# VHH binders against Uncharacterized protein AF_1353: the designs that were tried, part 8

Target 1, 325 residues: Uncharacterized protein AF_1353, of Archaeoglobus fulgidus (o28918)
Amino acid sequence: AEEKWKMKVIWHVDTSGEPFMDLSPDGELAAAVDWNNAKIYLVKPDGESVVFDIQGQDAVKPVVSGVALKDGVAYVLGSYEDFVGIRKYSWNGEVGEERHGWAGSVSDNILRSPSGNHLCYLITIDAGKQELYCDGVKMTLGGDYYFLNSVSDSGVVVISSGDGTHVFKEGNEVLSFNTSNVVAYKDRVLVNEEDFLRVYDLSGNLVGEKEGYTFSLTTLLRWTLLPTERYIFRYEPLEDTHVITWDIKQVETLPGFPQFANDHFVVTSKNGVLHCYSLKDFHEVFSVEMPEDDGLIKLSDDGRVMLVSGENGGYWLYVSSENNF

## First folded at step 1 (VHH)

Design S7 (framework vhh_7sr4_2)
Fold by ESMFold2-Fast, scan of step 1:
Structure S7 (fold): chain B 325 residues (1-325), chain A 122 residues (1-122)
Amino acid sequence: as target 1 above (325 residues)
Amino acid sequence: EVKLVESGGGLVQPGGSLRLSCAASGFIFSSYAMGWYRQTPGKQRDLVADITSGGYTKYGDSVKGRFTISRDNTKNTVYLQMNSLKPEDTAVYYCAREKSYGLWYPTGFDYWGQGTQVTVSS
């Protein structure tokens, strides 16, 4: 018998501007930014929520560049009145700041590892000078403009410019590539180079490769390639989602575009419907009609809590009903 | 309030040319990367081309050598010159304001235009 559960919207808010959101891996806290009004919502899976004004006492509205949850705290990356960096919010209110630069410095992006054990953010202090902060440790970057691509649970950090990528672990560069399409999972890196998808370990040994595969970051900060412990999910035009092992063998095809994956589930979208599949046997555990066209999706490790955004704002929190098993 | 207004779409025969324009207002245009994306019914939006505030460009593989993106910061406008059009270029084309975190890969679009239809048919 295949288990299926029903997902119900227990919280919704209308917002405007670019969606920035995060859901804790255990599903116990969601964070959602109302970009245009400079507000952050924190939401629990019972539907209880609190809202905080990110602008606070500032005379200038902040420009928010991302949010990440770590240990019950939302880290809001922004360009603020007098600094660039982080404002931190817990359920009980603002709990601190990380202040860098000056008025006119620009926030770039923030990423946490899938478990939340590592958190990095990138800022542009001045023309040609960026600072990367990972778990409180600063690295100064210069000579090119960099983007923070990924942070893994093993502490692997990937930064790229237009023409190349640097891979760091514990502050030391361990690998470099002449391509910008590089993403890490634990102690592995996935690389687009020379019309190949390639998998490398941190010593530079090739684990697997396949010609013709390509991947990129989408307009809503979604990778078209999603690595997990057992599988890699990749969108293939005309065939939908390919399920690939780490030695680059296809073992399954799933309908739709891969939106999100964790070590237990993958969520695909097709024709305005989100479909969640168990990684144990690829049976569908739920399906939900999307509230709006496009958007970001995040799912808890147990599959019971899902946070969905619209492309131009708006957030919906879904929770499984108690009587679905 | 940010506004992006696309124009220049239409019906053209294979091998023809079109020039799309996107007029931007409500923000400091010169400070942002701008991009063109396209979407056919039932498919996701794909990058066609983008241009950084510094003028560096990136193109989707299917349009390299045929399309050219450019910007005019005095007119707050981004353009897409489309040459040697093919039936597979038929799509709704969207202008986007992007925050660039690198030379080649914008991350997160703040705003999209309404879209303009391009149809390449004999």
Scores: ipSAE 0.000, ipTM 0.231, lowest interface PAE 12.6, mean pLDDT 84

Design S8 (framework vhh_7sr4_2)
Fold by ESMFold2-Fast, scan of step 1:
Structure S8 (fold): chain B 325 residues (1-325), chain A 122 residues (1-122)
Amino acid sequence: as target 1 above (325 residues)
Amino acid sequence: EVKLVESGGGLVQPGGSLRLSCAASGFTFSSNAMGWYRQTPGKQRDLVADISTGGSTKYGDSVKGRFTISRDNTKNTVYLQMNSLKPEDTAVYYCAKGPLYYRGNSYPFDYWGQGTQVTVSS
């Protein structure tokens, strides 16, 4: 008989303001931002934590726009007193900055690839002018306000503006689309166009399609599509989570709304409960009551550590008691 | 607690118009994004339109220029005005509750109405 994992809350903090958080893929470090107080918490899976004042020596409180973890360092994207960019924090303290723009610039968003081997962030430096930084390499964008949609483990970067999208790899534009609903996974892109879900390779070859599996990255439906190595998870209203292969065939249905997926697990929510399923055979690994409806969820690659936020702040770190399947 | 009630569906001729309404209760309506989906027989559900707390709208490609979504926060109601209706618009239309404004992500809730049938035929 397989034993379900027992997940226990080992750390919690009450915060206010928009939640920004990340969990390292190995589960060894969690980062959580107290937006209204301009503080960052770093937490280990044993429950030990440190907290840093993001404002530091500045006279003005920073406006934080996101956080990402890479190699044990939290990259905090913000609009700071004299610049826009990154303040970096390790367990032992602040370890550096990436400074761009000036006091009139605005930070937009930051994303890392699922493994953490690629990191990109977007800033607005002037009216109609943005800079995208990926792994230290700058690209200047002009004309429109762009959104950073996704960063893949193969270095594929997707940006969109209005109804258009540009896809880059290693600084070179490889594809473009007349829709803003594009997400990358490794060297594949998923596109919602003309009422179809379509899968393209980076040469522009169509490798799969299905009518009616629409998704959106800029509306209330933004989070209905989660790609992984073997499967794509898509929420179908009243039918719950469809488990789809990359040739767009449904192979399974899981209860609830898909909140997070990695290459080993998917987490769904239903009736205030989070359910984690193994991608090997779709058996349920654990279930826990959600502290709040519609929080952000991050899970480690091995499923041992889960970070959950509230809708308007607050964070909970769950760790497996080593009872597992 | 959350309840969504759709109304306004029916039978219309091609080229006709219908206005759908979704009456919401059990949550703070003004703080939530709202939307409309539809499902045709034998097909997946499609996005028709959604509207943010601030009134920003997005439409599915097949309905752009013909349908208009709007909201009335005093009546806790979302509307879908459907013009120049075509036989391919025949579907069950569902109202959906979205997430709160200002949170940085947009997970839809699993709160859906029972749907309202729209049939476009001669």
Scores: ipSAE 0.000, ipTM 0.270, lowest interface PAE 10.5, mean pLDDT 82

Design S9 (framework vhh_7sr4_2)
Fold by ESMFold2-Fast, scan of step 1:
Structure S9 (fold): chain B 325 residues (1-325), chain A 126 residues (1-126)
Amino acid sequence: as target 1 above (325 residues)
Amino acid sequence: EVKLVESGGGLVQPGGSLRLSCAASGFTFSSYAMGWYRQTPGKQRDLVADITSGGSTKYGDSVKGRFTISRDNTKNTVYLQMNSLKPEDTAVYYCARVEYTTKIYPWGSQEYTDYWGQGTQVTVSS
């Protein structure tokens, strides 16, 4: 008897190349990169859009490594003609740059925290030398090739290389691990170590553990474990999505693979269909057919706006029919 | 490097028993569902049984009540205990790792798996 939301595609663009996209937590702005043509689209939930050329005045097409939205501005991480770093776009056009390195430097990845209050990006200046920028503050890294794993709303930053991980807060290393599969949520750290999923606080105290509940990074650079305020979502082959509490007790099973979760909703995919469930009672609030077999999914905090990509480009913006925008 | 090594196959008479073992290395074994497939000449591989990281099991209709799949996470090994063997159970048996994927495949699909063992021959004849 509960009425399902009807999600309608209000904007679509065909692109090619690796998908890079972001949706603001309030759903007021979507950002999507046309990788092959070096363009960025900014889209509002009423379907209005603007497009900007990321290449600008450069003679060389940039190599884009990611995009993140913060305070109405899209931060496009790239390897540009004369530098590596950020080009910033608002609805009204380019609003600035963050320039680092030299023409031979390479961009790695960019992440914002779930609420958007923190933003970090990682760049490779030269072989064996990387720089991590978090909220404008630089940290120089050397010796290993690092990957930026996660950024939490509490300002916890996780970087990993090969077999090791470093966890920072306020510029200080607070924890380290002999594994690369580590992510943060607020002031907690989830670690795959010794065949266990383990949860630690920032003082190194063990909060919970379970043998066999490990996680990894997928080919689209997504973690197979999605932490939220109340629950952690983990894909268990043959059983679908396990809903786990922070003391690592399973309380629910949801159909399909967990694609995205925020503090209010989780989106799973099953047989080419996206299903959105409310975290309040796990009732299904909407379902839509995936436009392509595999892609990125992002959902607004209120569940009313959803951005979906294809695996090799293409973007679709869905809006609830109950949104009177 | 992911490796799956099967052992325990052989020749057995109808009504007999065999236990297959699959030793896994190069990945966090306890995190993955594991399965046993079998293949007869000229046919696709069919899923015989699978087991989740938590120990939940499923079986193909032809082997229910006769075969038992189990795992030992401390030894990184998955087992298939085969009882009341029939001539139609004659096949090459393959150990497989079940992949983490955004697509949910029909149970028994080869698309479920990302790594295979070399296979072990089971022959049931009088």
Scores: ipSAE 0.000, ipTM 0.424, lowest interface PAE 10.6, mean pLDDT 87

Design X1 (framework vhh_5c3l_4)
Fold by ESMFold2-Fast, scan of step 1:
Order: structure tokens, then sequence, then C-alpha cells
Structure X1 (fold): chain B 325 residues (1-325), chain A 125 residues (1-125)
């Protein structure tokens, strides 16, 4: 019987405001954005870091809407002096831009698929018109205000508004729903609607459902749905995470709110403590006190590297000193 | 515990103005993004506007751009929505919401929000 892993902070920075961060799946690169000071930090698991000014020489402070890592490059979505779109940063500095719209356009949000093989971002160009960019391909949206909800490793893209959700693959709308609580995993679409949790394939066939999962709009606008290869993690508002198979059978309950899941681990938070569980048998691999309450986390595929944000936007990088697998 | 309380709703004529307020407590207000969300009769929830913790970044739904302004007073733990050039289509219950978590699964982002009890805005001739 081995002891739990020891996670130690090897790097941190104090920032302010909304957390924008990403951690590569292999744990080899973390990105943290101090949008208030227009700085991006890139950090390696040995604690080495570099910092770059995302304002460049323009003098006008950008409005940052997110960051995503792909192939060792950080994609920073923002509203910049003369465009809206992406500034790209590698370890060695700025390596490119994707320029759209104009000075009056607004960036919305950016998501990558779990592996990083797909990257999408959404911008508002004028009046009631948005543009969705996925892997360099533009789709023009109109009529309502949308946000990106999910991007899967199979290229399934989910966008939502207050009136519902649209699901796309390769530019074609394949499904729509009258709820915003929709997420994709590979070619599966998970939907919480009414009192049901449902699973659909991309042809619209219902492959699993269960009654009893209530979507509450009064105090909680959206339900957390974290799909993985074997399990779906779902938050119930009374401090429990349900572990659910794809045929919608609950097989386990974990304490706390699910912060992050990958194909090997799930991390829940409870009373200011992060708890990481192995998906092999749901034993707790590590626990660590959050530096600040109500932080966000990202964990590498092997569980050895964890990036945590605090309530004031500060960032902490944790690395395991031991392996208990 | 997070507490949010909206006020300032009421009846107003088309073309009129109204200012909503939201008093927040139970969390470090300046560290969290805040939203105004509305629900019109027989419709779903619509996110109207978002503001970052410092107030340096704002976003608006296309239906309200150029007419509504979101702002915050971090010293008073208060969120505001200034609504100008109101239309009958703006009739809804308005909620302020705290963005509590950004939950991520290897690049997928989910939002969990807490909201107040809401304040009714009616725009009628």
Amino acid sequence: as target 1 above (325 residues)
Amino acid sequence: QVQLQESGGGLVQPGGSLRLSCAASGFTFSSYAMSWVRQAPGKGLEVVSDISGSGGSTTYADSVKGRFTISRDNAKNTLYLQMNSLKPEDTAVYYCAKETYEIQYSGDTYHVDYRGPGTQVTVSS
C-alpha cells in the first residue's frame, strides 16, 4: 500500500481579475494570463518561466478573453488596437497573429479540444453578427448571442444561447436542443434537459437516458458535465459529484464539486481542498489545500502537474515529487 | 455563502431608461466576473452582459449593444446595469449572477453561476 502523492508549488505569480490559463495535456507547458497588466507567463514543470507583453508596441491595452495551448504555442484571444483575434506566443516570444474584424469588434471565448487537435474561438464583429473560427475555418452566425460551450477531439462544436444549443461538425449543423447544458465528447453529445440526462449520437439517436437529474435555472444557471472515456462526472448542488457511465448508470459518488477530469483522473473541490481521484478505482491520489478559495484547476494526463488559479486571478503550479501509480 | 440581491426594476415606457443594482456579499467581489442575465415570459435565459472582476473587460449581447452599460463599484460590492432606449422586447426578469467556477476538461470550459432572486422590468406603452 503506497501513500498519497505529495504535490508541491514550484511556481506562482500574483495577478488580478479573471483567470485565463491552460495546461498542455502532457504537462510540459502552462500558460497564465495577467490580463489587467497585459502579460502572459509560460511555465515549465521544472519552474522555469518566461513572460511577454501582450500589448506589443500598440500602446492600447487589449481586452483578453482567453488562452489555449496547442503544439507548444499559447493562443491568446483578445480585442486588440486594430483587430480582434489571436496573438500567438511560444517559449521564444510572439510567433504570429490571426487577425479578424476591426477595432470595434469584440472577442468572446476560446476553447480547444482535450488533445488540442481542434481549436475554436468566437468573436462579435458588428451589431448582431458573430464569427466562429475553428481550425482556421470561418462560420458566420447571426440572430442571437452565442458562446462556445464545447469542442471535442472528433471536431464536434457546441454553441449555446439563452434559447438553446446548436451542434456542428465540419461546418454542418447536426443537432439542436432547447437547453444550454450540452457538452460533446468525441462523437457523443451529452444533454441535461428538463429532469433528464441524455446521450445522443451525431445522427440524433438516443443511446442513453435517466430521469432524476434536474436542471435548475433559479440559483444555478448551468450544470457541470465532465465527460471522459469511461465516465461522466456531474455536479449535484448539494456538494456531491456523481460518477455516471455512458448508459447513464451512477456507479460512484465523490465528495465536492468537480473542477477537472481527464481519462485518468478527476479533481473535486470541497471546503477549500482539492481532491484528486484515480479513475481506475476512485482511490484518492492526492489532496492539497487551495491557495485561495474558489479557484480553478487543470491537471496533466499523468496527474503529475497541476495549474491552479486563485479568486484574485493568481496562479500556482504544482508538481508531484512522487508517483503512486 | 454567496448572496446577491437585485433592485431597481419597474415599469417604464419605450425609449425610457432604468438602472438596475445588485448588492453582493459572501465573497471577494472584486475577484469575480459578474453577469446580468434575463428571462422574458415564455423564453429561455439570455446572458445580457458580463464584466470582469476589475471592470476592465465587458461584453454585451447583440440585442443590447449600444443601449446597455454594465459597471461595478468594487468599494461598495455593487454591480449595475444602465439600460437606455428600452424596447418592449427588453421586458424580462433580470438576474445578477456570480461566475463561480470555470470548470475545464482538457480544453472544454463550463460555467457555474449563482444568481439572485431577480427584479422585474416591464417596458410598455
Scores: ipSAE 0.000, ipTM 0.194, lowest interface PAE 15.0, mean pLDDT 80

Design X2 (framework vhh_7sr4_2)
Fold by ESMFold2-Fast, scan of step 1:
Structure X2 (fold): chain B 325 residues (1-325), chain A 123 residues (1-123)
Amino acid sequence: as target 1 above (325 residues)
Amino acid sequence: EVKLVESGGGLVQPGGSLRLSCAASGFTFSSYAMGWYRQTPGKQRDLVADITSGGSTKYGDSVKGRFTISRDNTKNTVYLQMNSLKPEDTAVYYCAAEYSVEYTGSWDTYDYWGQGTQVTVSS
């Protein structure tokens, strides 16, 4: 049997340029940052929202690099008037800051693990010098310009530069690779290496590999490979999403580009439509026309709430009361 | 449409052997744990054996050492080799497929069942 849900837009904001957004895994809170107006919106499932000015009393408008939700607090990474780091917002207003660097420092990017247990952000202090902050612990990086690739629920942190990658756990480098296409899932690392998809454990043992199952980061900063507990979703260029088991065998094909996956659902986009599939049997749970041509998609663990961003704004969609289990 | 079709049951004398097969269709077989259950009239179904997608096996106390469960993912089939059969093994044997949803709360684990195959052990 195919159960079809109806998704309804319950909140939106119009922006110039794609807003940064995050959705709590339980669907109870979303954050959207209109970086051009220096505003943060916090939204609840009923469509109620609050808005805060992230510039505050600063004379200079901040340059925002991202947002992440953790325990009901939005962490806004930015280059602020006299520091680089985090401004924190709860439903009731600003609740703190993490201040680093100086006025000439630049924020790079921020990621949380899928469950929100770990949160990392990267800043550039000076030419050739960056600092990575993970759960309050600082690592100093030098030599190359690094990008934060992924943070796993097991605390595995992946950074890359040019053609190189470093993998850390609890402040210690555990692996390195001569490729920038590396992502982590729990205590596993997936690597695009020499035209192979390779899966390594943290001791450097090869767990699985397959020639031709390559992946990359798109110009829109979306990975063409999304790992989950049961499956790995890989975009086959010019075609579809291949569903792959952890022993690297293809078991299904879904139409379109994989936008988001969690332990229960995968969302693909094709011809301006978002399609959500259950990981149980890959039946389509819902489809909805994209309110934006491109952008970030995030779905709650239970599939009831979806965030969509694009060049012109952000949207919160919710399953209508006409559809229930 | 999900289907589990059992075969291989029949009448056998005590001490004999039978091999049951369960052919699966309509789902990604390799991603499901497969099991054999049996039911005697007037009683609830009891686990005979199960096998995970990775090949780990578990057996009911009454059949351990006599029965062997195995699977062939290329044929979408699970097997139960039954040796040293006893009269108390007489039952309808059911094939089952189980997928557990890892999310907690109101999400349910789904079970698929076959129609059953009769095994009778008598002289």
Scores: ipSAE 0.000, ipTM 0.094, lowest interface PAE 22.0, mean pLDDT 82

Design X3 (framework vhh_gefurulimab)
Fold by ESMFold2-Fast, scan of step 1:
Formats: C-alpha cells, structure tokens, sequence
Structure X3 (fold): chain B 325 residues (1-325), chain A 125 residues (1-125)
C-alpha cells in the first residue's frame, strides 16, 4: 500500500548563522550548536530539550567548528581558550573533553560515518601542522592545509587540500588523487576525475566509470553526489536528481536537488519544498515546506525524524504515518 | 555591497614598524574569520596571520613574535601590527575574510570569500 506521511515541526531554535546539527541514525537524539552564543541543545523526538553553555567562565568565546553524535554523546569540535579539540555533552551535561594544541591552534572540521561507527576530526596545531584524530588515534599531517572530506562506515577516511586528495584506512594511505572531489562509501571511493565519475576499490582498481557524470562540493557544503548501499544520487543541472546504480546506469529521475540519502530514503528539495522518496519504488513518502532556505538536511534511518538547519536556525521535524488507500 | 579596504602600507627601514588596517563593510564582519596574506614580487601569495571572530590567532613561522593580528568587531576592522620589519617582509599585503564554519582552515587562500585590493609594504634601507 502507498503510505503518505504528514510532517510537523516539534522543536526549533533561532540562531544568528546556521547552527551545527547532527541526528542519531535511529532518530532518538539530535544535537544543535548555536556557535554564536556558545550553546549546545540536545533534543528528543517528543520535543523535550536540554541546553548547556559551551563557553563556561572563559574570557574568550570559543570558535565552534562542528558537532557529531556518537553513542548518545555530542562531540563539539572547537577552538577553546587554552586548547583545541572536543567538549563532550550527554543529556545529563558535560561528560568529558579531548584537549590538544595550544591557544593559537584552530579547529577545522568533524565528521562521523553514516552509522556512527567511526568519528574523525581535524585540527590545525600550527601553520603547516595538522592533526587528524579518528576514533582516538592521532595522525600528524604536514605540508598542505587539509580538509576532512569523507568518513565511511568501513573506516575509509578522505582528506583533501584544494587540488589533491589522500585516502586512508587504519592509519595507512591507500590511494591519492589530483582532485578534491572525492567521497568514500564503505570500501569504495568515488572520484570526479577528467570529466568522468570514477569508482575505485581500495587497491586502486577502477570498478566503474562514466564520462560526464561529474560532481562537486557546493559553496554551501553540499555534495552533488550521494552514495548509498543500492543507489548513487547525482544532481544533473537542469534535470534534477538522477538515480544511478553502482554499475553507473541511470534507473530513475527525481525532482529537485538531493539533500540527503540513507539506505531507505532520499530527500530532495525543489521550489522551497522537501520531498522524501522511498528507495523501494521511489514513491513519495512525504513532503514539507522548507522551514529554512538552504542548509543541512538529516533524516533518521526509518524516515520518521528530520533535521533542517539554515541561516536563521535549526528545526526538528517529526513525521506521522498516514495510510491512503 | 561587500568590501574590504586596506590602509597603512608604506616605505619603512629595516627594524621599523607599521600598522596595517582593514575596514570591512556590507557584511556581518563579527561572524567572520579574517586573515592577512602577502605576495612578494615574483612569488606566490603566502599566509601571514589569521584571527577568528572570537580572537584566537595563528601566525606563519616567519612572522611569529614580530607581528600581531587584532580585530575590533564594533568598528568592523582588522589590524596587523608589524614590528622588527625585515627586507624579506616587502610585499603587497591583503586582507581576507571567510566564515568561521568554513570547511578549510585559515591558511588556504581559496577559502576566503572576500578580499581587499592590497596595500604595499616596502622595507629597504
């Protein structure tokens, strides 16, 4: 039966500038960081929330660079008064920290793998010296200034520096590319290379390619290509979202820009509306007016909870099922 | 309309001091990280110093202990106090700004959304 869900906003926070947000894959916890006010909000599916100050009694406001949820704990990456690293928050308050560097060090970014099995963050200790931390293990980087691009559920980590990329697994570099448009999915790496979409395994074998299926990271930090277990979603300018199999064949077209995908659903945006499609048959499960222009979209594995962030705040939306026969 | 305007450059003898200023307009400067880059004749543009909107600072090794970056968010201004100047500090100095939440750190020129026109600093005897 075709099931269509209604969505409603159950929680929101107004911020100056887009908050950092993360949603647990099971939809049971969300984190939102109002970096301008140095506050973290933790939210449950019923709209109950708690808030904590990140700054404390420090004279200098921290510079927050991101948040990730792992095992019920929010990891807040920041440049704090006397260190750079992580402050950890649970529903009951601050539960720990990871301290690195010195007062002049800078936090860069934090990513978790889609399931949350792996969590990495990147910091700049000093000019030309960065440290990458993955699941508590440190790797020192030098030379170029790197950005953490992608972390897969298989522990593949992608870092890029403008025009080049390095791919690591278990602390060892396995691949490198002369392009910054590289994302990992499990033990595969998708590369925008010489006007081709190319798919490589971790031994460097080319397992698929197609000319003209290029992709990039937008200025709003959105990939135009989203890989999942069964499909790859690619934004085609003027045509909307192309649904592609792993042998690089198009099987469907969906309206709009692909904002988020998991193994069960894909969310596209078109004309100020978010549309969620089931990956079983691509029927539309729900649609909702975007509460914010642009920004981060995250959806729970079961499709019942969605986070939306934007320049003016963050929103938690809960979906109620409705059966239309 | 967004703009950054540098001032304070000039000719100075080795061991001298200069203070560069950068005036920002058309955007919420207080929500942006800001940096100074420089380009010497015949060389690539290089990072000099950066400051977060909260005041955390980072310096290139060549200028540590001699240069001080600062900001005044109420005046939408960025400053670079340059002491103990050397002939190798001769360059056009550029003011740049980017969101603090941007993907790349303070050293990457391509991550800065807004740039000034530059101000020339010449250190010669």
Amino acid sequence: as target 1 above (325 residues)
Amino acid sequence: EVQLVESGGGLVKPGGSLRLSCAASGFTFSSYAAAWFRQAPGKEREFVSAISWGGSTTYADSVKGRFTISRDNAKNSLYLQMNSLRAEDTAVYYCAAKPDYSLYGPFTEREYDYWGQGTLVTVSS
Scores: ipSAE 0.000, ipTM 0.160, lowest interface PAE 18.0, mean pLDDT 82

Design Y1 (framework vhh_7yz9_2)
Fold by ESMFold2-Fast, scan of step 1:
Structure Y1 (fold): chain B 325 residues (1-325), chain A 121 residues (1-121)
Amino acid sequence: as target 1 above (325 residues)
Amino acid sequence: QWQLVESGGGLVQAGGSLRLSCTASGFTFSSYAMGWYRQTAGNEREWVAFITSGGSTTYADSVKGRFTISRDNAKNTVYLQMNSLKPEDTAVYYCAAKTYYRWGNTYEDYWGQGTPVTVSS
């Protein structure tokens, strides 16, 4: 017998353009980019917020490609007037930059690991030349156009092109695959290859596999497969979310598309409603109507704070008025 | 299981119009970006038009101003309205659910079987 949590919107802003946002794992800071106006909002769970102009003193409006939070600082990846790279914002204002390339360089994407211990971003310096920066360490890439797929808490970094994937740890390539659908979780690598879901360790040993349990990257850079410490959540069209153990056995089915998962909760969306389930027993701990038909969702580790976007901008911060878990 | 079914192709005279349809089933259509591609014999598939799940559209320069891409999420259908058709528009037209798109490259999970379009002089 259990009452559902009440989630209340404590902060909202209307924006336009592609949504870029992040929520710290402890829920104490949210970051949201107003893409069209080149602004960054930082928001606390009490509803207090600050806003900074990403353009600053530049004559040219930046093109933002992502944001990630690390140690109370928002890292805004962008193509700026005379460089490509990062502008950093803390609650008290801009705290620095990481500058690369030239005015013709462009930013690709930025990811942090789930805990925030690792942060990587990818930029294109010139045609056929990209640079990957992970925790301040540069790797030069060439010959193809890569995308940063995932960064794990163990420092595993996955980059892919249409022709294949490279997996790195501490700057060294440890694995490669002839598919672009590859994500990492800690020291495990999940691969969609030859109509199989396969799980590998970093030595290339196959830990588990299942035919037909494939996954892919979708719109808004969302994966149809979300790995966590105990479970893997995989979207199966018409059957919704399959809950899978690391030996690739299905133990549960949850309604909707898996939007976000951490070690304690999974959030699915179905028919315009967000449903949050506890990983203890998969009971539904809360549900809220989505503010818009589609968007990004991030949830704090304790389930208390949730950040939601619209598909073309707009942000809503939810806080539990009663978190009984 | 994912399915994309194209229809609406055929033979038309130069200057004419055609409307292509692509109906999706087996996945959450509203969450996917959709695209139209075309292929002539002996050539690689080339991108024609793209629509995000939010409705933002992009077109190849060769079709800009003549073609319009649209979607109906209630019907799980993406459309390509082709106006002022030219003989060089003759191709097999394919619809695709866009899993991943980067700077002129695409990494689609699923393609339809295609619908042929022939534009006579």
Scores: ipSAE 0.000, ipTM 0.178, lowest interface PAE 13.0, mean pLDDT 85

Design Y10 (framework vhh_7yz9_2)
Fold by ESMFold2-Fast, scan of step 1:
Structure Y10 (fold): chain B 325 residues (1-325), chain A 126 residues (1-126)
Amino acid sequence: as target 1 above (325 residues)
Amino acid sequence: QWQLVESGGGLVQAGGSLRLSCTASGFTFSSYAMGWYRQTAGNEREWVAFISSGGSTTYADSVKGRFTISRDNAKNTVYLQMNSLKPEDTAVYYCAAGTYTRTFKWGDYTTTYDYWGQGTPVTVSS
C-alpha cells in the first residue's frame, strides 16, 4: 500500500505502571501520566514538554485512575491523601482541584466525549455509594458497583455494573439494559445483549441488529467496537476489522485489530504495525511500527498527531513530517 | 471478581479427542454469551466456536462437524468437545465471555476488563 504521510517520533518518555493518557482533538496538547512516579507530562506537537508532580505536598503517593484533556487543562483523577477527585494542570502549572470524599474513598475512571465538550468522572465514596460528576453536576449512585462506560458528544452518559447499565442524558435516565456491554455515540446506544449487537435511539427504538456481533471491553480499557459518524468498526476473529454502517451492514474489511477511530480516520494494529486509514475511501494514509507489543493509541482529528503508549507505560508522540505546526 | 478458568488441554494423537471446560464465577453465567478462540505463537487469536445465552451455536469452517460447543448453566461451565483432532488444531485455547472483571481494594483499585480466560494449551501430534 502507498504511504502518503511519514510519522516521526518527536517526544518520548520512559515510564512504568498503567498508562493513562489523552490527546486533544486538535492535536495541540498531549497528556501522559507516569503512574509509578506520580508525574504528569504535557506535550505540544513541536516536542516542547512540561512535567508536574501530581503528589504535590501530600505525604502519600496518589493512586491515579485516569486523565482527560479539556480546554487546555489536564484533569487527573486520583485517590489523594485526604480526598478523591481531580487535580488540574495547564501548561503554566496546577490550576485547581475538585475534592470529594475522604482518605478511604477511591477513584474509578474518567472519560471525555470525543470532541471534549463533555467530561465525566466516577468515584466510590464508601461501600455501596458512588458519585458521578459530569460537567460539574453530581449524581449519587447506590446499590451496585458501577463503571463509567462512555460519554458521547451529545451528552449521553453510560454507566454499568456487572449485570446492568443505565443511560443518562442531562442528568435524567433515558434507557436501561440487563447487560454491561453498552457504549454511546451521539444520541445512539450500542448494546451487546442476548447474542446480538443492537443499536437503539434514546427513545428505545431499535435502529439495527445482528446476531453474533458481540463486543466487550478489553485490557487497557479499550472497546472492541468503535463507533464514528459514518461507520462502526468491530473486530471479527478470522476476518479482522469489519466496517459496518449504522443499520449494521458490512461495507468493508480492514486488516488487524481496531485500536482507535475518530470521524475521519481509523487506526488498526497488525503484526506490530499501526495502520491508519482514511474513512473517506479507506486508503492507508500512514503506517508506523509499534514501539511496544500493545498499548493505547490516540489520534488527532486531522490525523497528523498520534500519541502511543506501552502496555505498562512509556509514551511516544508522533507528528506528520510534512506539517511543522 | 468475575473469572473464567479453562481446563482439559493436553497432548493428544491425531484423530483423538479432548474436551475443554471453562468455568465462570462471580457473574450470572446464564445471561452471557460464551466463545472459544485459539492462538498460535506469532498469530492473532482466531475464533473457533460460539454459544449464545439461549444455546444457539456457530462454528468456524475449519472446525465445523468436528467440534461441539455446549453449556451447563447449573455448573456455570462452557465446554468444547474436540473430535478428529489434526496437527493444525495445535494452539492455546481461550474462553471468552461478553463481560468484564474488577477487583476492588480500599484506597487503591485495580480494574481488569478481561473477557478472556488464561488459556489452556492443546498439542496434537502426528
Scores: ipSAE 0.000, ipTM 0.144, lowest interface PAE 15.9, mean pLDDT 82

